# VHH binders against Global nitrogen regulator NrpRI (nrpRI), part 3

Target 1, 323 residues: Global nitrogen regulator NrpRI (nrpRI), of Methanosarcina mazei (q8pxy1)
Amino acid sequence: MMDPQIERKLIEIMRVIHESDKPIGARAIADELNNRGYDIGERAVRYHLRILDERGFTRKHGYAGRTLTDLGENEMNDALIGDRFGFVISRIEEMAFRTTYNPETDKGDVVVNISYFDKDDFETVIELISYTAHAGYMISPRVRIFEEDSLEMSLPPGKIGIATVCSVTFDGLLLKAGIPVEPAYGGILQIENKKPARFLDLISYSGTSIDPIKIFMNRTPTSVLEVLEKGEGKILANMRQINSSAYEMTGKILKKAEKVGLAGCITLGEIDEYLLGAPVETGKFGAAVVGGINGICALEETGIEIETNPISTMLDYQTMKEI
Short names: E, the ipSAE of ESMFold2; O, the ipSAE of OpenDDE; V2, 0.75 times the mean of E and O plus 0.25 times the DockQ between their complexes.

## First folded at step 1 (VHH)

Design e03 (framework vhh_etentamig_d1; at its last look DockQ between E and O 0.29; V2 from the best seeds 0.00; counts 0 for: pae O 4.7 > 2)
Fold by ESMFold2, look of step 2:
Structure e03 (fold): chain B 323 residues (1-323), chain A 123 residues (1-123)
Amino acid sequence: as target 1 above (323 residues)
Amino acid sequence: EVQLLESGGGLVQPGGSLRLSCAASGFTFSNYWMSWVRQAPGKGPEWVSGISGSGGRTYYADSVKGRFTISRDNSKNTLYLQMNSLRAEDTAVYYCARVPYGSGRYLDAFDIRGQGTLVTVSS
């Protein structure tokens, strides 16, 4: 489990790599960081570089050193924006605040992920997302399609887009009912005999704005197709912590959400107990929720090229249709 | 590498005009929706205006509607903001921003790469 100090060092190393005109090695990175006032040795830099490689943020050029990948360049730019503008609230907390959907009235906005793909793959994309959602491994079977010349969504030429509901929508529903939610971890969850077993890998949200969803899509292959076919395998999931005083009210709200198709909560933990191997603080309980893009993961397992902008925007839930 | 270079800022009196420019390189400019974002001292970023990849559609924040005009020249890889009837509240650093794919036209994210250009409106 990663702590905020490691994440901070990863960001500083990426900054040094970004500023280099050529591939840069661990000794040169260590020297530059020491020149900037950080006390770090070459061996520690090598340790952190291997983490960056595993996340898909760096490309190795033999003995010449490393450069940032396209994914790494984009994530470094997001970090620079955060430093420059002094973000007060993480993306997750912002989108939770913007959630207005009310299951009682069936009105308002939900948080969505946007994925885009070649129009020739449309039928396969819809079929597999529908299958995954109705099996309970996505937040909702409702989607919104954006045509390649959409006036509402920026898409690459020749691509169409699909919006799928993001798990942050649950955080927003709870927050609007007066229940503060602490996002704790994104992770890989093992499914055994069609039931959640344990988290196999976790990344803490604490102290960073880097989205774990982007990290996991490049790091560890899921096996969502195997889960769908055999009840065994690995899916994306996340975990949040909630104050124990809200235990009964949380359950009631999630039950109401299920009636309108928002049913991706895997389980609520017991008060003061670890949930599926993930830590939970005293006085709280955990809630594990499926990743909203597990259908996209299943598509990637088939070899389809599909891109995702996670936690992308708000959409009126009434404009989204069940597939 | 994606680069965006803002220019055209300066000191102007209330009621005056300025034209901002943004030179783009390192990507296919016409494929991307673009926007202008501003940041006043001590405040967070504020979306100002947006334009589709072809230039066929333009969008404006209510605070600037009727006074500002966004445009682009895809043959020159350049984005523009014509600012008329300037007010003291328009004082800010103005940034050229690329709209990431899979985002709404003006609400969701800013891909800012430049240092911005300062516009000061004062008598």
Scores: ipSAE 0.427, ipTM 0.752, lowest interface PAE 2.3, mean pLDDT 84
Fold by ESMFold2-Fast, scan of step 1:
Structure e03 (fold): chain B 323 residues (1-323), chain A 123 residues (1-123)
Amino acid sequence: as target 1 above (323 residues)
Amino acid sequence: EVQLLESGGGLVQPGGSLRLSCAASGFTFSNYWMSWVRQAPGKGPEWVSGISGSGGRTYYADSVKGRFTISRDNSKNTLYLQMNSLRAEDTAVYYCARVPYGSGRYLDAFDIRGQGTLVTVSS
C-alpha cells in the first residue's frame, strides 16, 4: 500500500488539474496547492505527476502541462463521493459482499462494469462484445442495455450504456460459499494457440492503491482483435489466490457458474505452484480469470470511443440478456 | 470548475416546511441527473431524491415519499427540494449532487462539491 500522505497529495493534484480549463504545469500546480495551504514544491509535484502518468490518470501535453484522462476523471469523481480513490481492495470486498447470485437457482445480483458510447456505434459495439464473449474472453454473454433516457443509469445525451459482468462476481460467489478470495494481480496475459501462455505484465493489488486493470487500460495496449482472429495476442486478466483447503469446492462452484454463462475462469493452478508465471503464496492456489472488459478493449482497438466504469454496481443477472 | 452551492436550510418546528436550493455552475446542468443526499450527525450519507436532466422523471427514498418534492429550473441552473411535514429524523446536512455518467442514479457514485445546508427540525 502507498503512503497515505502520498495518496492525499495525488488526490489534491488531480483536483487542481480537474479544475483547470487548460493543460496545467507542475509550477502552476505547486503554486495553487500552496495557495490552498499545502507545503509542496515544484519538484515534489513533478514526482507525483509521474506516478499519475504511470497510472494512466494524466496525459502529457509537452510544455503546456497535464490534463486528466477519462480514467483520471472517473477516479476523481469516485474520490469526491466516497474517499474511494485508490482503495481497490476495499471496493472488491464491498462488491463481493453485495453479490447475491446463486448458480443453483439462477437468481440474484452480479457485479457489473458500465460502459457508454455514441448510439451510432451501437451495432458494432453489440457485434464485437458478442464475438468476444462467445470466444471466451469475457465473463458472460449476458449484457444489459441502457438507453439515454434509462430510469436506472446516468448517461450523457446521445449515448447508450451497456452493463457487462465483472470478474469480482466470482469473488462474491466463492465468499457466499465460505471461501475467501484474495486479489493477487491484474495483468496482461499472452494467448497462444487459443490457450493462456503466460502473464507478460503484473501489478500486485497489495502493491498498488489503484485497480491494476485500469492502469493497464491506459499503459499497455491489448490485442484482443488479434486473439479473436488468430488465437494469438494479449488480453486483460487477473489472478486470485485461494486457500488450498478450498481447492475442490472452488472447482465445483466455478463449474456450476459455467452452466448459466459465468465462464471467465481461464485456469486453476496447482497448490503452491506459480500460475502462468505469476507467483502464488505457500498454502494457496491461483485462479486466472479473464478481464470482464476485454470486449471493450477490442472496441477501443477499432477506434471506437467508449468510456468504462469497472466494478461499477450490482445488477440482477436475470435482467441481463444474451447477445 | 464544477460548483454546487446549497442554501435554504435552517431551524424549523416539526410539521413545518423548508425549500432548499442548489446553484450549479461549470457544467451543462440540463445534461445531468441531479440528486439530494443528506447526512445526519453520526450517520453515513443517505440518498433522498433524484431528478432527470429534463425534469421529467423524479425518484424518492421511501422515508420522504409524499412529503418532499424535487424540481429543477434548467434556465437558472438551479435544483430545488421542497420539504413538507418535516420530522425530527429529517435533521441533517443536505447536499446537492451531480450524478456522474455511467453510474447508478441511486447513490452508487455522486459528485458532491458543496458544504451543504443544515436543516434542524426541533421544537
Scores: ipSAE 0.195, ipTM 0.622, lowest interface PAE 4.5, mean pLDDT 83
Fold by OpenDDE, look of step 2:
Structure e03 (fold): chain B 323 residues (1-323), chain A 123 residues (1-123)
Amino acid sequence: as target 1 above (323 residues)
Amino acid sequence: EVQLLESGGGLVQPGGSLRLSCAASGFTFSNYWMSWVRQAPGKGPEWVSGISGSGGRTYYADSVKGRFTISRDNSKNTLYLQMNSLRAEDTAVYYCARVPYGSGRYLDAFDIRGQGTLVTVSS
């Protein structure tokens, strides 16, 4: 057996390959691993990919990169990193549990995403975020701004941070009402005539070590600006599954949330039916929720450089201000 | 190039102490929150401790609270982890990680980490 550290890296590489919708090259793999906190270069990835090839875990597609073989998929699933597959779900569950916001009292904590950008882009960022939020493609129009000298969090020099409400807030609200919520998918949602049409692509939360939304932000361009301008395009959205027994209660809670500005729920599905093309388990219904970072996506589409940490932390919702 | 290099790991008996160091280079060290994370064999990564850029704010996982102390010397671009009263369950590869933004208390808040240093607690 190889060095456990090497094995770990191999599994992580396989995970990245698995999460790709197409063959992926060494550079892209390295980039993705770095996004996950691994300090690894392209050369090192290439070395590991050769090992994977030799083991029959990956298939090379020329210059396009690698995909996993069936053998590779099985190995990945059985590997020591099995616990990583549930990591995002665990994070969501944790943050949902930590959610204390009550729409009726307008008090408590919500889950937020944190993004940071160059301070020189501040005006543009605020304007576009406001516009996107009020168009209904964010969870809330309230944000919190962090300056570079903030004591509450680290920021790179010359950067400003912005907190946006995360969709996990809805999970929290429902959980507090006694309703279990299962993360199912993150995906690209097609908007047509200002209405949700279908998911164009989905990643299961159970099959990834990072938030599917983050994956799509990096790999698949959205067209939020087009949606804003023409009512047609691609946005990020999430899919949750909820037990059918909670159908009525879920609707009530979401309506209450909407009244206080938490209006990120796109639609509820019918029991035992696909929602916007996404599969739903028997005995459950789907809930589609907009990605809380669609405003950030819009910014990226303008060419603004912005980094985002989804499901980052909790904030007192009262400290967040509508923009 | 941004680099983090951990050191100080080794074999220690239960109840013993170790001090880990992380040398940072390629960026303004004092501008960033830093964290220690660890990964035990066959287990997922675990956040251990975090510290603000100035060092004025520190955070600890419940599993190490009261036993570990995180600190930093910005003049030396070095992060430290003093580990006391070590237990077998503390056996892991320890990584230092840079926190570009946020509180640095979560595993997904890091943009880079070192290669790690192995800590083995065994009788």
Scores: ipSAE 0.032, ipTM 0.290, lowest interface PAE 4.7, mean pLDDT 88
ESMFold2 (binder alone), look of step 2: mean pLDDT 85; pTM 0.871

Design e04 (framework vhh_etentamig_d1)
Fold by ESMFold2-Fast, scan of step 1:
Formats: C-alpha cells, sequence, structure tokens
Structure e04 (fold): chain B 323 residues (1-323), chain A 121 residues (1-121)
C-alpha cells in the first residue's frame, strides 16, 4: 500500500512534533528536518501532515500548527520501539552481507560511515582524521571526499561530506569466509601507554533499542585528542564474539586485512576468556575493534560541528584515497 | 531494475537554450530527491542541480545559478533541466542521478547513461 520511505517520513515528522513543547507548523517542521539532514520542503510536510490528520495521529490547532493525539503518541512510540528493537543488529547483518571486499585482491565494496561538515573546517577535518587513522584508532586511513561537484552526493551549500571505513566491514570479511560474527558490545575503551587497557563502559547490542555507538558518540565520553597527544585516554570500540572453531582462520584473515590498511582490530582474546574486562561466552573468543568514527569524535572534542551516519552505505574501496 | 534515460542534448550556439529530460522507471519517483550532474571532457564530475522529492526545494551550483532551472513532474516520472544563456564551459555529458534515501544527504545510488551537450558555433 504505502512506500516504506513515505512511512519513515511520517514517523520522522511525528518525532519532530512530539519533541516540540508547543504546536508546530509545516515550515518549522521542514526547517527542523533539514537541520537533521533530510531534504524536504514545506509543501511536502503539509502533504504528510494531511495523511497524519486523516489517520487521527495529529490534531490541528488552527494557525498555530499540529500536536500529536493520544493515538499518534502511541503509534509513534510503538513505531520507534519497533524500528529500534533489533534494528542495529539487522543493519549490521545486512551490511556485512553486502560487503564484497577481498584483501588478497584489494577489490570490492566496504561498509562506510558518512559525515558532513562546513567547508571552512576542511583542513582541520582532514588533518585530525589522518592523524587518528595513522595512530591506529580508525579502521583505515582511506577516505572519500564528497563536494558539491561530486557525482556521488548532493550536499547543502557550504558542506563537505566524508566517508570513513566502518568496523562492520570486518563482519563482512569474516562472513565471506564462512565465519559468523556476533556483535556483542559497543563501549568506551581506556588506552594507557598507547595500548588498550580495559573497557570502562559497555552497552550490549542484544536487547537495546538504540545503537550503543550512537549513544556514546552523542554524549561525548571520549578523549581521543588526549590519546593522540599523550597515549592515554578513552576511545570508542566494539567487541565481537566468534565461535572458538574459527579462531585460527579469523586471525589469518585479520592479518591479511591489516596489510592493506584495514587495521582496526586492536586485539583478539583467548577462547573462553574475558577480553579487556568484557565478558565472553563459553565456546567463543572476543575480538575488540576500534570504532570507525574515533577521528570524528576528536573533531567534536575541538568544537567542530559534524554530523555522522554510522553504517551508512557501501563504497568501492579502490575509490577511497589514503590521507 | 532502476532506469534513468536522459534526452534533449545536442549542439547549441553560445547564448542559446536547451531543455534536458530524464525519464525514470523502476522506483517510486515521487519519494526520491533527484540531481543533474555533468562531466566535461578531460575534467572531473560536477554536481549541477538538485531537487527534493516534492519539488519544494531546489539547489544549484554557483556556476549555473541564475541560468539553469531544475524541475520535475511526478505524475510523468520525469526530471527536467532548463538551460539558458549557455556558454562554451557548459559543454559536457549531463547525467540524471537518483539520490539515495531521502532521510539523509546520501550518495547517488543510481545514474543514467547521460546526454551530450556541446556549446559551440
Amino acid sequence: as target 1 above (323 residues)
Amino acid sequence: EVQLLESGGGLVQPGGSLRLSCAASGFTFDSYAMSWVRQAPGKGPEWVSGISWSGGSTYYADSVKGRFTISRDNSKNTLYLQMNSLRAEDTAVYYCAKEGRWLQYSPFDYRGQGTLVTVSS
């Protein structure tokens, strides 16, 4: 009946209305959605508001705009819980399956995060991302830049986009070799003397209604700049669990990936042992990998406005350039 | 499955006008933002113009602002680029591009075959 893209638009419009502390009009909704990275005009918002009105999810307040009805609040809450419950795991599975990159040939698609920022910050962005990657706190020093003259992406005036390699690329590499990987935890990892020491905070991917990495990123509990300057501090990292039967093959694949610049796996644990303080299930071993956006966290720490969509899309790794 | 078919290119004199069309099929056209991008001989690609899924918002590269107009007809699944006051520098292959999910600024997830525009006497 209804296109999934239209359904998502309705949910996002309802979210904006819900977050408003007073009735909100179509122009204000469009402006807020554009501020969040959506490309939508006032006329389009008015069209969708009529659909929401018809479904009984919004109430008109004359000239002042709309609020959610009780039905709308319940529907939005159910939709948001439903969309987020298992969403991040499903997204990881989808993107891992779509990964085609082969480290032996240096060909194929990798999973990327997309970030965008003001042109005026370009030099600082490139410098910090390069430094963070070469220090070993990102997956790869290869990036893809998107400008307004790029065939690949349309950006608002004054913005530049950057693609960085996502850690889900490792899930895809291992899946291609027949090794299923379980995302276990997103977390904050303590670095001491330029070495991983222990996880300070962990959020399980199982049973969460929101991406753990996104939670940590938005609350900025990292100190990536301190790690770059002093060799101590906090970074984003993920932990994966893998069946013990795949131990030898996993190590072999990750070493091959490291030789072509995919060097974000910071350590493998022993079978049945905790890894950096994080629990590991019996019959499995842990793999700790850096968060693919630590360079973005460093930029946020300097006060630069930068928006990021993690696990965003696939890109041909050969189109990404080393910085 | 997704198909974009550009037309309307050709040889035109400086100061002239052309209208490009892009016929879209294989996706819900009125749910996606669309763009025009061009590539001149021996140069890199240049994004020219973009339009939101509803047509309510339009964006232009500085090089074409005031001369080109992007529009769409969702009832016909067709994208247009009206090009006025053409210059030799506008000579390029013009591509119709489907943007990714409208929920964010996304890489183009499909491009057409292109149509050649040559501006010369």
Scores: ipSAE 0.000, ipTM 0.170, lowest interface PAE 15.7, mean pLDDT 79

Design e05 (framework vhh_etentamig_d1)
Fold by ESMFold2-Fast, scan of step 1:
Structure e05 (fold): chain B 323 residues (1-323), chain A 122 residues (1-122)
Amino acid sequence: as target 1 above (323 residues)
Amino acid sequence: EVQLLESGGGLVQPGGSLRLSCAASGFTFSTYGMSWVRQAPGKGPEWVSGITGSGYSTYYADSVKGRFTISRDNSKNTLYLQMNSLRAEDTAVYYCAKSPYYDSRGYLFDYRGQGTLVTVSS
């Protein structure tokens, strides 16, 4: 089946070929990719070039190497719009790096999602987001409200914006403590008896330019209202992979974050074990975290028109108010 | 600091034309896809059109295909939207967006400008 890691390498190889003014060979491609931070040898590049040849994206020029075909040029230009097989991971890495929040001091910047809705819906929005957060299905009960006159954000006329804490904040907290985190999947998580049961659907972060959470908002219906009422239903959640050597330290950091209102880690998996049906690589453990916008999903379920941009920007957590 | 400045909106009669412009700064314009997004009164934002960094590929929402043309001038860091055969339903604030995504299934953008109002009315 398709491997997202392979797809990422194919796009980067095409980018190197695109930037070359002459046909380019596997050795030169490997050297350039290594200069860009990829650990790849000539033999692996030759393998990937054969895949590109088969797809009609590259043309052989004997000993001189490869060029992009017209089809490959079109695919490359489309991939340059946010890099379909790397943009979301690059965005997560950027935002995690920019995270400065320290749970011990309760100071610093967190990653937020931004949502927009009609002014007339304000009271319902605040009520449902508060309820969802206090039920444990959002990262934090703290939000920040943006009105038309906000100096920090431009809003469409008649709209109010709301910032909610994004789960990438946990990636940043762990990174600042020396723990690299690999985003694995966004998905739909089944809740039964107020406990996580299994992932019903998963989209790999490495295989998409569109945030998996945004895809699910538009395609697979959630039932957050049902979960709040009855303890049964579907919520947005994501799964992270972390090196097994960081297991104890990760647990300690997440407990510290929870004490200051940054909750939402539903469960930590065991080393080398699948978590809630999601695969975990050998030498790693999984961490399942609620989606930062489950309260927004609840609002959509009531028929409120609301638009959301996940992993949108950084905000000083002290400027966000509990609701 | 990323900045996007839209211009060119105004009042126009049905069947008329307008050209919108967006001046971009603070990033390497030619390496990013750009989009036009609009928001009509009482509606959520709607993606209208997208263009790749090179300008080779363009994409349009079904509601505007054949009437709108997106283009860019990378030497001037400027994005354009040529709007022809305007309809009352095209009335909206139009926003320029630096975006990794260009189809009508939704939109994800890194930065949005302040917008320019287009009113199509008799």
Scores: ipSAE 0.000, ipTM 0.120, lowest interface PAE 19.8, mean pLDDT 78

Design e06 (framework vhh_etentamig_d1)
Fold by ESMFold2-Fast, scan of step 1:
Structure e06 (fold): chain B 323 residues (1-323), chain A 121 residues (1-121)
Amino acid sequence: as target 1 above (323 residues)
Amino acid sequence: EVQLLESGGGLVQPGGSLRLSCAASGFTFSSYSMSWVRQAPGKGPEWVSGISSRGGSTYYADSVKGRFTISRDNSKNTLYLQMNSLRAEDTAVYYCATLRGFTYGYPSDYRGQGTLVTVSS
């Protein structure tokens, strides 16, 4: 698990690299950070640069130092325009608030991820997303397809867009029922015998401006295809914390959502107990939810090029089609 | 009427090779991406490999990458799976399927009857 203090230092290091016109080394980064009031040594900077390299935010230029990748530039720009320690949480709160879907009526807006891929890959994309969703490793088997000529979405030439339901939809469902939900961790979840076993890696949403799911996607540490094949392997999942007073109501709402095809809650923890190895605050219980993009991870595992914007926008669930 | 007929399965020793074939009829084969799906005894279906409608793009499950090769002949309406370096865990019934057979949650007669592959010493 990453500490919020470490995430803060990573952002400041990226800022120094972003402001450099040429590759910059650890010593120069440490010197610049000290000039800005941070007490950090070259060895600590090297440790943090290794983390940034592993996340794909920085590119090595031999002895010349590092530059930001396109992914790193995007994360830095996102951090600059939002709250550096709350941007992802603020985005989740915004999308949860905009969620209007009601499982009682099967009407309203859900939160979606948007992915783009070459139109020649269309049939394979649909098959794998369908297969992953029906196996229970996505939020819903409903998708919305956007063609190149779509008036609803601007697509690059030769691309098709697909919207898949985002796990933040659950935050919205619970919020509308009066239940506040705290996003706790994004992570890599081990599946054994088709059941959740434990989180292998966790990144806290608290104190980060970097979406944990983007970090894991960049490294592609999942083995969704292995899970589909053998019932064991690694998937993306998120963990939420909810006040113990809402335990029964949460269970009822999630069960109702499941009846209308909006599943993906892997399990609810017990009050005050760790869930699948993830820590839970006293007075709360955990809820583990599949990542809404596990089908996209499966496609990346096959070598298909696909670009994804998580927690992208709202769509009317009635306009999304079963696949 | 739509029909998919798999063949080429059998008993083979570990490290051996087999080539599976799927003869398609009753639809415009060249307009559909095709896949191979397998189901091992006591387990659910597993996607193995896929090929685009024109044959220009091929995709493989991590468990078979570098060992299996998918191909097609649109002039003969036939799909192939060349399986090399076979392992005991490759033992399964192999099904030929169009992607249409896996979408929209509807029963489909576009899925074949399957061919059994047994890898045993």
Scores: ipSAE 0.000, ipTM 0.115, lowest interface PAE 20.4, mean pLDDT 79

Design e07 (framework vhh_etentamig_d1)
Fold by ESMFold2-Fast, scan of step 1:
Structure e07 (fold): chain B 323 residues (1-323), chain A 120 residues (1-120)
Amino acid sequence: as target 1 above (323 residues)
Amino acid sequence: EVQLLESGGGLVQPGGSLRLSCAASGFTFRSYAMSWVRQAPGKGPEWVSGISGSGDSTYYADSVKGRFTISRDNSKNTLYLQMNSLRAEDTAVYYCAKWGSLYGRSLDVRGQGTLVTVSS
């Protein structure tokens, strides 16, 4: 019997290959899986590809990489009918567990998104991220900048990297308190009169192989600049569900986090009530949090080319600088 | 292979006290936040209390704050819940919980539970 975790990775590798329009190599597969929240390197992907080759599920195309065989396509389809897509949830769980930040001491690691952009855009990037954060549409005004020569982060030539705080940090803070949190949806949130009005679109975290926020970045337009200028428009937000008995304690933890600059909680719902149009299970309440990358969305709206890896890594919050 | 075994439940009169214990095995106990969750007959699970891995931070549901105290002994891999001033509404099966998954039930670990009945 093969390790169930290995079988799960084989299925996801096959899914990445299936979604490719052309043969795909181990590095590109690893990059795509990392973008979906998996911590997996090229060597591990090459190991799994050999297993798929041996089973007759993949065909090698020399240096161009691999494609699925007909047998592999059938196996993947059978597996997808029977299995849940828990990869984003597994990544969120891992990063939440790795969160060590304590708002009382202002020490420890937070979950971050990593974005990179042309160095010539640096001033505009900092200005818009700062403006968006101070307007309340990002998790924190603290960022970490990575230069082209940085040993901490490998960047394409001519690029600068920026780390922004990810909303999964709140899940980690609550986990540290022994409070279970269930991410429910990533979505597009309508702002009216500078206040949250309703979710316009929602993607469940259950049954997806990619972060809903990443899906929205690629397909659904935001209007963060309009929100900043007029107090109306569309931003990224996500919603989570928490057991009703933890209501008061959740509020206290989130207020304490706000005191030290982690202020992305837009609203807490009523127990057993829909939150901003999003459904909530009986015995729970919803918590809507801004997407950690709304400032990045504002930059994309100006025509700046920027690439983002959400839920990318952990950083010591004290090494992040307020802008 | 992760195992949680609760004990210490029983029948107690209103105003009385009980101390629950949870013996943990199969994981590095100190590294995980732990919680107590209860489920009354015919109701869904209710989070009661949480404690950080080090034991330095404790958290309580509003309904039990000031009456219950959560603690742990990392050298003995044991979690405790001291329950004072018990009320009829505290009647429930109490579960020791390790949250290995914030989202999926298959990764949540709970013990078999210990019944607490508060009745006159």
Scores: ipSAE 0.005, ipTM 0.431, lowest interface PAE 11.1, mean pLDDT 80

Design e08 (framework vhh_etentamig_d1)
Fold by ESMFold2-Fast, scan of step 1:
Structure e08 (fold): chain B 323 residues (1-323), chain A 124 residues (1-124)
Amino acid sequence: as target 1 above (323 residues)
Amino acid sequence: EVQLLESGGGLVQPGGSLRLSCAASGFTFSYYAMSWVRQAPGKGPEWVSGISGTGGSTYYADSVKGRFTISRDNSKNTLYLQMNSLRAEDTAVYYCAKGPRYSSSWFLGHFDYRGQGTLVTVSS
């Protein structure tokens, strides 16, 4: 069975090997990955290196470590074409700039994630996304559906696509008001008594080739269904840092957005204070925003096969239907 | 097995009020949007009202807007329809229905399950 969590770690390990100018060993690989914000030990890296050896992607150089084979180089390049180092930050900046939505007029474009799934799962998908959104664990209850005959999206036969609002929409709203926003971490957030408690795990957006949300989908299991049922469990969330001078204006903009259904900001931190255990730079405050795909995580928890492209494209918010 | 049981129907005079209830079992009630659908004698079914899983969004047919109020209590697995200013044309069997299909026509049809219904008669 090909485990997506294992495949993701293999790609990250191959990237570290590729960037090394000499053979590199398991300890050095683990140290480098940890320096880049990934939580992985030497033993796990050693296990994954054996898989890469077996697939012909790496060549062993005794005690000196591994290098990529030509096959491994090709595999790494193909896998990382869309997920290059710094690509995620550049993508966030691009999509924030393309955001035109104005909460005061309820008009303009928002950033969306695109997911697709078998059409046999359609009713369960819609119902569970709706419930997750209205419980406050998604950005918006508005979605757009793409059927297999859609001209807007090329889907395999038997698949349906769904667009859900992405948290980068908030970066765009704030940017248009003159407020620069720094994406800091993607993470797993513990909910207790229906309230945010603490981040359990964090991956820095800075210096990553892969969207932290994609990593968490495969690395650390969520329990969104448990949160919906019992008010406790684990959800996806992102943490942003904003200059303290924008504190009051940020609060006002987020309140206006909430009135028109963009209610994914679950907590604002105080100036110079850590937010839910996540570090915040001096002179800034944190903003914790739900992951735009928590409803998708809930569906994965039920065993539904669903593929997701976060920060995928722009859609006119008026063309998205409340669910 | 999914079960929906409607109650609260009866005979009421024009201008009167009734409150319908639907007791749900066999599924996680709070995960699903719910609707009320009615069928008048000799006519096809008509969607009346819908509510999201959390109760955060409500929708109404134009014929009942301003007169009917849909609500739910997820702790009791119960859906409600408060009907005010009742008219003779509101006479129908009222059904509790689980789930929408497509969001652009979400509350207009395509239900997995309906209950047995409760009769509402508006007559002098």
Scores: ipSAE 0.000, ipTM 0.104, lowest interface PAE 20.2, mean pLDDT 79

